# VH-VL binders against Probable Rho-GTPase-activating protein 6 (rga6): the designs that were tried, part 33

Target 1, 235 residues: Probable Rho-GTPase-activating protein 6 (rga6), of Schizosaccharomyces pombe (o43027r312to546)
Amino acid sequence: TNLCKFTFPTPECAPPSLLLPHIFAQCVHFLSLNALHVPGIFRISGSGPVIKAITEYFYSPPHFWLDETSEIFKRIGFPSYIDIAAVLKRYIMLLPGGLFTHKDILNLLVPLYVDSSRVKVPIDIRNEMAALCFSQIDSYVRFSILCSLLALLHQIATRTQELENGMENTKDSTLMKPEALGIIFGPLLLGNSSTDLSKSCPSGNVNDLMRFETEKARVEAKIVEGLIIHWPEVL
Short names: E, the ipSAE of ESMFold2; O, the ipSAE of OpenDDE; V2, 0.75 times the mean of E and O plus 0.25 times the DockQ between their complexes.

## First folded at step 20 (VH-VL; framework fv_gevokizumab)

Design d3 (from x1 with heavy chain T107P; at its last look DockQ between E and O 0.57; V2 from the best seeds 0.00; counts 0 for: pae O 8.8 > 2)
Fold by OpenDDE, look of step 20:
Parts: sequence; C-alpha cells; structure tokens
Structure d3 (fold): chain C 235 residues (1-235), chain A 123 residues (1-123), chain B 107 residues (1-107)
Amino acid sequence: as target 1 above (235 residues)
Amino acid sequence: QVQLQESGPGLVKPSQTLSLTCSFSGFSLSTSGVGVGWIRQPSGKGLEWLALIYWDDDKRYNPSLKSRLTISKDTSKNQVSLKITSVTAADTAVYFCAHSLVYWDYPGDFDYWGQGTLVTVSS
Amino acid sequence: DIQMTQSTSSLSASVGDRVTITCRASQSISSYLSWYQQKPGKAVKLLIYAASSLQSGVPSRFSGSGSGTDYTLTISSLQQEDFATYFCQQYDSWPLTFGQGTKLEIK
C-alpha cells in the first residue's frame, strides 16, 4: 500500500509529519476542512456503492496526495461527507491487528479515564501516561492513523461545542459530541474481538457475558471520549 | 438463584452502634467481579447508597457517612456486615443489601436485592 | 456528588397506556444508568442497565433511552403488575446516587 506524507491542517492537534495511506489521508484532510459541523457524522451510514467506489479508486494505483482533496472525490462521484466518514470508519474497522499492538491497552487506559474518583490521577500525569500507552504502537503508520483520527475527532467535538454554545436548546441537537464519538470509536479503537472474555465473566452465563460486553463497550467509549476531549494535551 | 437476606436489631437507641448482616446464597464473594452493597431508604424517601465491598476486600463508602460506616465480609459464611456508629433518628430506615457485578475499576449497579430490614432509632 | 432528579414524583396511568419516566443527572453520566422497580413487600428489581440494556427476565415492554444527562424509562403498554415506584441510579461516579423515585399509580 502506497503511503503519503501527511500534515494535519491544525498543527496543534497532530505531529508535524505523519505517514498515512492515501485513502485515509485524503478522507481525514477533507473532513477536517469541510465536515466538522455535519450532524450525525460517523453515526449515519453512508452509501455502500459510494464507499466501494472510493475504496476501489484508492487501491488502484497510482494515486497521489493532492492539495485539493475535493478534486479526488469529485472524480469518484461526489460522495457526501457522511460517505467519506464511513470510509474512514470502515478502514479502521478492517485494519489488521488494530491500532494498538499491546493487547492490554484497555486495562492500561481504564484507570486513567474511568472513575477518576477511585484513582485520582492528576491531569498532566494522565496525559503523560496516555502518551506512553500510545508508544506501544510499533508502527509509525498505525501511530499516524491514530493521531490523525483523534485529531479529527477532537476538531469535530470542538466545533460541536462551539455551535451548541450558540443554541438555545441543544436537546435535539444531532451534532456529534465527544460522548457520541466515543460510543462509535471506543470499540473500534480499543476493542479486541479475538479476546475470549468468557473467563472474565463472573458467572460465565450468557446473560452475564452480554452484560460484560455491554459494559466493556461503555468503558471503551468513555476512554475514547476522554481522549477526544483532551487530545491536544495528550499529544 | 441469587438470594440476599438482611438481618438487624429492629430497634436501636441513639448513640449506639447499629449492626446489620447480609446473608446470601447463589453466589460467592470470592468470585472475581462480585460485590455486595448496602442501601437504605427512610420512610417515604428515596434510596441512599451506604457502602460496597468487593471480592478482593476493597471497600467503598458514602463520603457523607464514611466516618460512621464499617463494611466487612465473611466469605466462608456468605455474609456481609455493616456497622453504623453513633446512630440518630436520621438513621431510621429500611436497610437493603444487594448484589453487584463490577467490571473493571468503575462503580456498579445492583442486579439482586434483599427484601430489606427495618431499623428504628428511638429512645 | 451527582444529583439524580426525577421531576415527576407520581404519575397516574391506565392499563394499556404508554408511560414514560424521566431522570436527569446534574452532569453527564455517560449512560452509566440503571432503572429499578420497587413494590411494597418485594425486593427491588433491576429493569434496565447501561441506560438502554434490558436486564434478563424483564419484559420487553420496558425500554430505556437517553445519553449525557437525560434519560427515559418507557413502558410501551402498561400492565397491572407494573404499578410501582421506579428509581434511576447512576454508577458513573462515587458516590452512587439514586433518583427520588416516580410512583406509578392506577388512574
């Protein structure tokens, strides 16, 4: 797979030089510039055919990084922001081995972001420890993917907050808050489908296992929510 | 089947120590992820969490009552005990013990409850 | 402490009605919310956990929804045995806290 050098549009949100697959870089870049305000981004399903077309396009070399990302997507058939977001989500979902190489990354992050009343970790220490967790990524490409994604999610969350601050009623807002983004990306980033969790279930019955999985997902969501909110400080 | 049963003195005088016992069956407090908590409910009022003890003997207390609360377990007898010192009329309530499943290091809810035992503080 | 508020202390309804009970947290609790049913002389029963997950053995007419600070328990078609007091509880942070309860009465 061909990689490209990538600089995130907002320098404070990512390292100055990242190495990304073209498809990922283009999607992140495009969304960062154009789709920070899109309701339901990453939650709403995109068009299957469009997602396929985008994927096929980028896997048919040669393709290069373009300054104007929109030009690439125009050539593909004018995908929506939702479609482009769906491509990113799918890419992460299908990434072999996940983003983290450490199998116990969840256990490392839980005490940092879940139930701070039990283990009060100063924010600066938390951020440093989180960064150490990210150091367990043995691939610069994976690291780049993670950084670019979290940078994007942070931007979306920030934009959401800005927009909602101007609203009288946010109850019906469909904008993507950190919590919503955490729900989506928690399991994607921290989940390990290959892990047999049956041994971790107290009773071992199906109902308890289901509850366990549900709570696991909730914990993962909370962690990622925290990472999204505090990403510039973690970086 | 998980079952819990509270036992207490029914009546306690002010300034004395209230001792409660929760006897349970259908689970073991040696099992990883298991906790037993105490909750009370004054008449006509809402529920108040008091304390929680885990399988590994870790304990959590309501901060408002921490200085007066002591929770302990006897795994061999399938019992959890709660002591409340220096009781007043404000401690009059129905006291419940409840089973909790805890995953990772975060608070839990209660999936099985006892019937409760009424404790009245009166001179 | 996180305050849990059930604004409706009592609600009257008839069998067959759709009933909704609301619970509001003083801060976001990230869906770490459970709903309980309490009847006189009976053990408190867990209905919903993780805001929207149905506890085993609980009828499907019960459902939970919500996120952030606002949560709802819904009974799609009220049955005679559903007249009781309902409590929400957060387990996002210590100390664990409950709503004040909503008593569902027969109209």
Scores: ipSAE 0.008, ipTM 0.536, lowest interface PAE 8.8, mean pLDDT 85
Fold by ESMFold2, look of step 20:
Structure d3 (fold): chain C 235 residues (1-235), chain A 123 residues (1-123), chain B 107 residues (1-107)
Amino acid sequence: as target 1 above (235 residues)
Amino acid sequence: QVQLQESGPGLVKPSQTLSLTCSFSGFSLSTSGVGVGWIRQPSGKGLEWLALIYWDDDKRYNPSLKSRLTISKDTSKNQVSLKITSVTAADTAVYFCAHSLVYWDYPGDFDYWGQGTLVTVSS
Amino acid sequence: DIQMTQSTSSLSASVGDRVTITCRASQSISSYLSWYQQKPGKAVKLLIYAASSLQSGVPSRFSGSGSGTDYTLTISSLQQEDFATYFCQQYDSWPLTFGQGTKLEIK
């Protein structure tokens, strides 16, 4: 019931007329406009009490705005960029049934977005196959969440590249590159997507299962890294 | 228990073809995701990956050895073979075969190795 | 081709020491990095995969760390059986490549 129409602030980065939960839309909008440069965004933990307060406040109709005039922020102060990013990440983590509902999504996406895959898909076919994979998302709200999130992550990655081009030493940079964002969002977006171990891992041994889950997380990270980098090409 | 054992000629003359066999137990090369690779080590030197063959007969070769390598499998015998044509003294090494798993078609490491077999190329 | 460099070819240590062995990749390998132990006359043994995950049956005194291009293997309290040669290997991309090895010797 708390859905709203949403247009991503940079129109070329997402489809128009998305349908998002109000709090998710507020967080994405705010971060897209104000927080593309924040070191450690999505990696650094926010304040648990602040995150809880924001979530409870914005789920209770009527709709309120994520700005300094909202009554909640007169009492607790305006949240940090890290707090707002944590609200967004927590929303995805708690989404019932996850974001991708296709049981075999990893096997479909690896050939498209993992550069060193044994199976390679020609680039001119990649976008068509990606569109087919994303059409398997069973709700427009989940599709909207994916599109708005990837648009935001692509903007962060682009801004990081711009800022690091101006740096003499990037070794100690804490800005979020596509690889780092992929590590964080890989398990969140894909980790609940497939349980068919026989297609991906030939053995059911406990040691093999532990390694299987470790490697699964790394493959999920590579897929999301690729999605972030190539996101405008999918649109 | 996964076990691999290399067998080879011991001594090979220059310009001949070196043929190696890996016999294994505790797994099958008919199982999805399974591969067997070959790695060599010249005396006192590092390891060099040579080739990999997978359950689906997909084959990967180290490009530095050009087309001198041929890997093949006999799934019913639990064997993998490697041939190296036109050998020289540079091919003198201990040759290992090793088990590998593919995770969603991404390359893997080598979790179980044979003890190796020495091949000397000398006239 | 991704070149793997172990800058130290030989390292001397005593039983009980904490030892670190380093490995550097010529480009980011995203923690697709394994560590192996090689002893004379024995099969090569996988110790660590995915940069930091301990292979089953490997003692907990072994650990791995690192990301991007820089990786380390640590032995927290060296045992007599740990004197061996240690190799890193990347499995991020083809061709698969190994470091040249670090021989851990008795001081």
Scores: ipSAE 0.430, ipTM 0.763, lowest interface PAE 3.2, mean pLDDT 84
ESMFold2 (binder alone), look of step 20: mean pLDDT 91; pTM 0.939

Design d4 (from x1 with heavy chain S100T; at its last look DockQ between E and O 0.01; V2 from the best seeds 0.00; counts 0 for: pae O 10.6 > 2, placed apart)
Fold by OpenDDE, look of step 20:
Structure d4 (fold): chain C 235 residues (1-235), chain A 123 residues (1-123), chain B 107 residues (1-107)
Amino acid sequence: as target 1 above (235 residues)
Amino acid sequence: QVQLQESGPGLVKPSQTLSLTCSFSGFSLSTSGVGVGWIRQPSGKGLEWLALIYWDDDKRYNPSLKSRLTISKDTSKNQVSLKITSVTAADTAVYFCAHTLVYWDYTGDFDYWGQGTLVTVSS
Amino acid sequence: DIQMTQSTSSLSASVGDRVTITCRASQSISSYLSWYQQKPGKAVKLLIYAASSLQSGVPSRFSGSGSGTDYTLTISSLQQEDFATYFCQQYDSWPLTFGQGTKLEIK
């Protein structure tokens, strides 16, 4: 995999020097600048052919978009924000081994963001502990992917909040709140990790397993939601 | 307004070390994405890229000259320095410093240049 | 290293002329190409980046085209201030490399 130096557009949201796959870097960069206000971003499915074309483009050297004069636009037309987001999401989904290589990372994060009734951790301590969890990532590339993604998601969440603050009724808002983003990226980021929730499964029947998976997904979503909301403090 | 200005000794003897300084204004090397590079041009010849330093102190060198080049920055003074060791007549050139930005996943084009400083290597 | 070749070292033209300057790379550089203008006693000026994108503040009479290994800078109607030396540069791969330059002179 070819890597590139990546600088997140908002320096306070990510380390100054990241190493990312070209396709990932470009998607994150583009979305950060152009798509923070897009309803349904990451939720709405993109165009299959467009996603394919973008993917193929980035796997054929050289691997970059030429700003507004990008060759990709000449070849495949102008991809939508949704399409670009879909490429990013797909990349995360197909990432071998996931972002967290440590099997117990979910177990470490659960008490920090889930079931606050059991363990009350001060927010500052929580953030520090979360940061420690991130330190378990043994790949700088994976670390970079995670940081850049969470930075982007944080920006989207922040923008959503700003836009909704001016709305009288947000019930019908299709903007992406942290909760919605958590639902999408929770399983994608944490789904390959072992969890103590498995101990709560009363049986191995289909119903119990389905329930277990549902709860696991819920927990993962909650964790990622929390990370998104508090990302600058975790970083 | 971005401005860059090169300064150097004008004359250097063979085998000595050439020290160049680029002073700039209108931007900071503390800003993410910013880089400053050195390019030289022998009389009547084309341009040759020498080195590049980024805000995060990442450095790139021309491989053909890497062993002789040292680039550094002083962010507080808005300066970038280049040292070239063991100079010869072949190092006689106008030396330019230039501003660059990391954009997307690429870098290497220079959007602002200094006027250059002539350095002559002679006994 | 990627070699950049400007086969024409000098070109004579008149005000009002359409001028074309070519640059060839030894290998594909995927439009990672910039064009510069150099005048004596002045700072080098970026004209075009990404093969065809016009730098801010540059007159629209300048344009860039090309792909793969072959690129072209075009001045649609030459002005008096356009007589200068023009360089292409690739930033596809390290090390960065420049063409030898094309000097545009008054006919």
Scores: ipSAE 0.007, ipTM 0.526, lowest interface PAE 10.6, mean pLDDT 85
Fold by ESMFold2, look of step 20:
Structure d4 (fold): chain C 235 residues (1-235), chain A 123 residues (1-123), chain B 107 residues (1-107)
Amino acid sequence: as target 1 above (235 residues)
Amino acid sequence: QVQLQESGPGLVKPSQTLSLTCSFSGFSLSTSGVGVGWIRQPSGKGLEWLALIYWDDDKRYNPSLKSRLTISKDTSKNQVSLKITSVTAADTAVYFCAHTLVYWDYTGDFDYWGQGTLVTVSS
Amino acid sequence: DIQMTQSTSSLSASVGDRVTITCRASQSISSYLSWYQQKPGKAVKLLIYAASSLQSGVPSRFSGSGSGTDYTLTISSLQQEDFATYFCQQYDSWPLTFGQGTKLEIK
């Protein structure tokens, strides 16, 4: 089997005894320990051949760790942090059926994380309702993927804030803020949810549909940004 | 296409109630996600959002004026009304109504506006 | 309330100039920002939504950029019809709020 029992390196950031695919667990473990400060992580593309090679080798028996002693890296060299992040994203992208099984998960999450939502949810109820939404995840493996990913993204966001508190900048940082991570992971995590756009686009013309798709992407990004920021509160 | 037109009294005395009507065409407030808002602009100044009413009669008010504002709709007549009580000279402005759409249960911007109507509060 | 600040109230320019108008929010608004054009006696016109998305029917010389708290409207080659007042508006949080406006005048 290509699954393993996993404990996130910072135990307070995730539930104990998660169940992850070997490839995902090794990428999350490595990045959590070594790559919280990497500029452009998850934004910059990795090497396609390296990503494919890693994916193919981790499809084989699960004893190979992501480190320099692995046979694969003696042949192709050790991957960059950017390559390892890209493997992680690729795994989520290719996950059959996505992370959520609830068809309208996006509609459930909007009131919790979109500030201009017409439905107001008090902050003291938000954590319970978010946890209820995550109970819609039928698979413990998918639940484990979500928890470990959000733990990692929260750590990156926290480290970015710490580094920026020591800097004075007049332009965008190369480090990944929750907003940037939300833009990247919003469609990746929520884009597979089933949603009938005809209920929200009354005219049906191309310009209105384009606007609704643009706003959908921003809603997805805003939800994931909020999850990253408030992750310890959801646990 | 989408068109909105404001009408109002032009001149109102202090302490009276200002009543405004927005008449529109090219859309209906029976359509899910549709809203109509009111925005004002004092002479030479910026824009201030006042109120918004949605197709389902859900209403939002600017908190700074909420106690004085009442918004209502007449879907069959394609009209939205705004009342402002206890007016003062500070309420002198051009008043606009505007169309909006709700995206994923949050407010977007205002994509179609009326021409505006001037209301002067003067003794 | 999120305060929207346009630090320049009036800007003079000539036809053909590249013009930049700025808008600053008192907190991050995550690109939930629109730009409007206002001419005397005419309906206000939406130009840009979502900070950088061009509204249908708006000329391509208009563009928007920015993130977080700092946003910019750019007119790449100013035309005679572009002399107007420009407002930003955030739609991230209630209440909806506008910038004070920047009047673009003939130099």
Scores: ipSAE 0.256, ipTM 0.686, lowest interface PAE 4.5, mean pLDDT 82
ESMFold2 (binder alone), look of step 20: mean pLDDT 91; pTM 0.939

Design d6 (from w6 with heavy chain R99K; at its last look DockQ between E and O 0.01; V2 from the best seeds 0.00; counts 0 for: pae E 14.4 > 2, placed apart)
Fold by ESMFold2, look of step 20:
Structure d6 (fold): chain C 235 residues (1-235), chain A 123 residues (1-123), chain B 107 residues (1-107)
Amino acid sequence: as target 1 above (235 residues)
Amino acid sequence: QVQLQESGPGLVKPSQTLSLTCSFSGFSLSTSGVGVGWIRQPSGKGLEWLALIYWDDDKRYNPSLKSRLTISKDTSKNQVSLKITSVTAADTAVYFCAKSLVYWDYTGDFDYWGQGTLVTVSS
Amino acid sequence: DIQMTQSTSSLSASVGDRVTITCRASQSISSYLSWYQQKPGKAVKLLIYAASSLQSGVPSRFSGSGSGTDYTLTISSLQQEDFATYFCQQYDSWPLTFGQGTKLEIK
């Protein structure tokens, strides 16, 4: 009951006929149309009680719409853009089995996006290889979540660039650039990949373990940053 | 409890306009995601969807009959009306109204139906 | 328009039988399919939505399966009250379309 056919509002940003959980589809749709300009979106925490109330309906029948006339919002009030972004993040965080079930996805993406190889892959080949990696996702729902999320993040990044072109100093902007979105979504999307801690020092060296986890998060952020920037080309 | 009841003329002459009313209780068209649709069934035959109207007054029509169909609602009276112009013998059927739950893309299924009302086009 | 075909118009069975009713779409409908039960002179009842999800209050002997273009409704142990006509309906795209029905009769 909680799955629906979804077409991203900007057709060139995602494949047509995706299959999404109803609440995820509504959040992505609402944010894509109304919230591309919101300072600190996905970075700023939302209202815990509002997010918890909506989260209780993640897997319920879709008796509501994301608008002020819906039954749920008569009791809790209509959520802010920040609240809706937090609901979307929480959905991905709580997804059973994670978004990627292929254990090697991070290892396949590192040489494509982190520029750690001796010979750099041309951008068009990199994006084609990334598309092939994502076509191997064994769940169409997980594939749909990835595509719709990256489409939304690409639109936010594009809109941020447009708005900041009219600003004197972009370092002080609270709008979300690709690198900031990568930091937030890198661990969220890639953190359950099967990158083994056996690449770090043996047990007993906590500083090396902490350094490994920090570098892993940095790599994940850089991969997602690159995917956000180049997303239409990956399709 | 959700209930729907169709009312109509029973008999209508060819070329006239068929007017049907669905009166319902146990839900409101002021609730987001709710719609009411019309489906008909000729004697001993399958079901044919005719029209659907949503809480936000968005309307969908079967394109094979679209030029003849008009659906409207009165949310305060819990009523939905359907008009079919220029009726012929092919419009003889049992007419049902039904509550729809629609997904965000305005597609959906029908979870509660009325008992149906027979309309005969004759003479 | 998506054509929904129920190849069997009438099917005879006895109480206790396992019954399978099929429905084929003219193109993929991505599991956006519902099953309905109709008894003469009574309101139509929703049984299954999203191809396989059981509507509240429907007995667990009813189940749905299928994907793409081919879908089935199964009654695992037929009861006396299950003799009715069964329709499938797709809601993948407009217009909404129904199968022509399968009448389940007592043998």
Scores: ipSAE 0.000, ipTM 0.457, lowest interface PAE 14.4, mean pLDDT 80
Fold by OpenDDE, look of step 20:
Structure d6 (fold): chain C 235 residues (1-235), chain A 123 residues (1-123), chain B 107 residues (1-107)
Amino acid sequence: as target 1 above (235 residues)
Amino acid sequence: QVQLQESGPGLVKPSQTLSLTCSFSGFSLSTSGVGVGWIRQPSGKGLEWLALIYWDDDKRYNPSLKSRLTISKDTSKNQVSLKITSVTAADTAVYFCAKSLVYWDYTGDFDYWGQGTLVTVSS
Amino acid sequence: DIQMTQSTSSLSASVGDRVTITCRASQSISSYLSWYQQKPGKAVKLLIYAASSLQSGVPSRFSGSGSGTDYTLTISSLQQEDFATYFCQQYDSWPLTFGQGTKLEIK
């Protein structure tokens, strides 16, 4: 697959000179510039045909990085922000081996972002330790994908907060808070752990296992939520 | 079938130590991911979590009562004990023991409960 | 400590009614919330865990929803055996804390 050099629009949110697949880079870039305020982004399903069209386009060379990312999508059709986000999410979902190469990455992150009562770690130390966890990624491409994604998610979360601060009532807000984003991307980023968690199931019955998996997903969500909120500090 | 049963003195004098025992069956506290906790409920009031002990002998206490609480287990007897020192009238309540499923974050909700035992603190 | 508030201490309803009980946390608890049913002389029963997951053996008329700080227990069609006191509990942070309870009574 052809890679392109990618610089995130907000330099403070990602390392310079990332290497990304074209499709991923274009999606991240476009969303960062245009879709930070979109309700339900990454939660709402996109159009299957549109997602397919975008995917096929980028896997049919030659395609290169364009300064105006909107031009690429105009050539494909009229994808919505939701569609573009769906392409990005789908790409992550289909990535072989996930983003983390370390098999026990979840176990490393849990004490940092979950159960703070057991191990209290100062926030600066937590961020440093999280960064060390990310250093376990042995592929620069995967690292780039992770950084660019979390940068985007952080921006979305920040924009959400800004918008909601101006609202009298946020109870019915459909904007994507860090918690919501964590729920979506927690399992996607951390769920492919090689750890056999079945051994940790107390009874071994199906119901307990299901409950365990549910709680696992919750833990993953909480971790990613934390990463999203504190991402610039983790870098 | 999971079952838990609390036992206690029923009546305790002020300043004395309250000792409670939870006897359980249908599960083992040697099993990973299992915990047993104590919760109390004063008459007409809500539930208050007191302590939780895990299969690995780790323990958690309510900070407001930590200095007075001691939780322990006897895995071979399937029993968990709670001691509360220097009791006052404020400690009058129904005391429950409950089984907890413990996950990655060691947090606990309680999937099985005992019926509770009433303890009255009175001179 | 995280305070759990059930705004309604008591609720009257009839068999067949749709009933909703609310629970609010003083801060976000990330769906680390369980619902319990308490009846006099009986062991407390777990109904819902992780805000929306139904405990095994619990009737499907019970459901949970919510996120962040606001959560809801719903009984779609109230049965005679459902008259009881209902409690929410957070397990996001220590110490574990419960709501005050909502007593569901026969109208």
Scores: ipSAE 0.024, ipTM 0.622, lowest interface PAE 4.9, mean pLDDT 86
ESMFold2 (binder alone), look of step 20: mean pLDDT 92; pTM 0.947

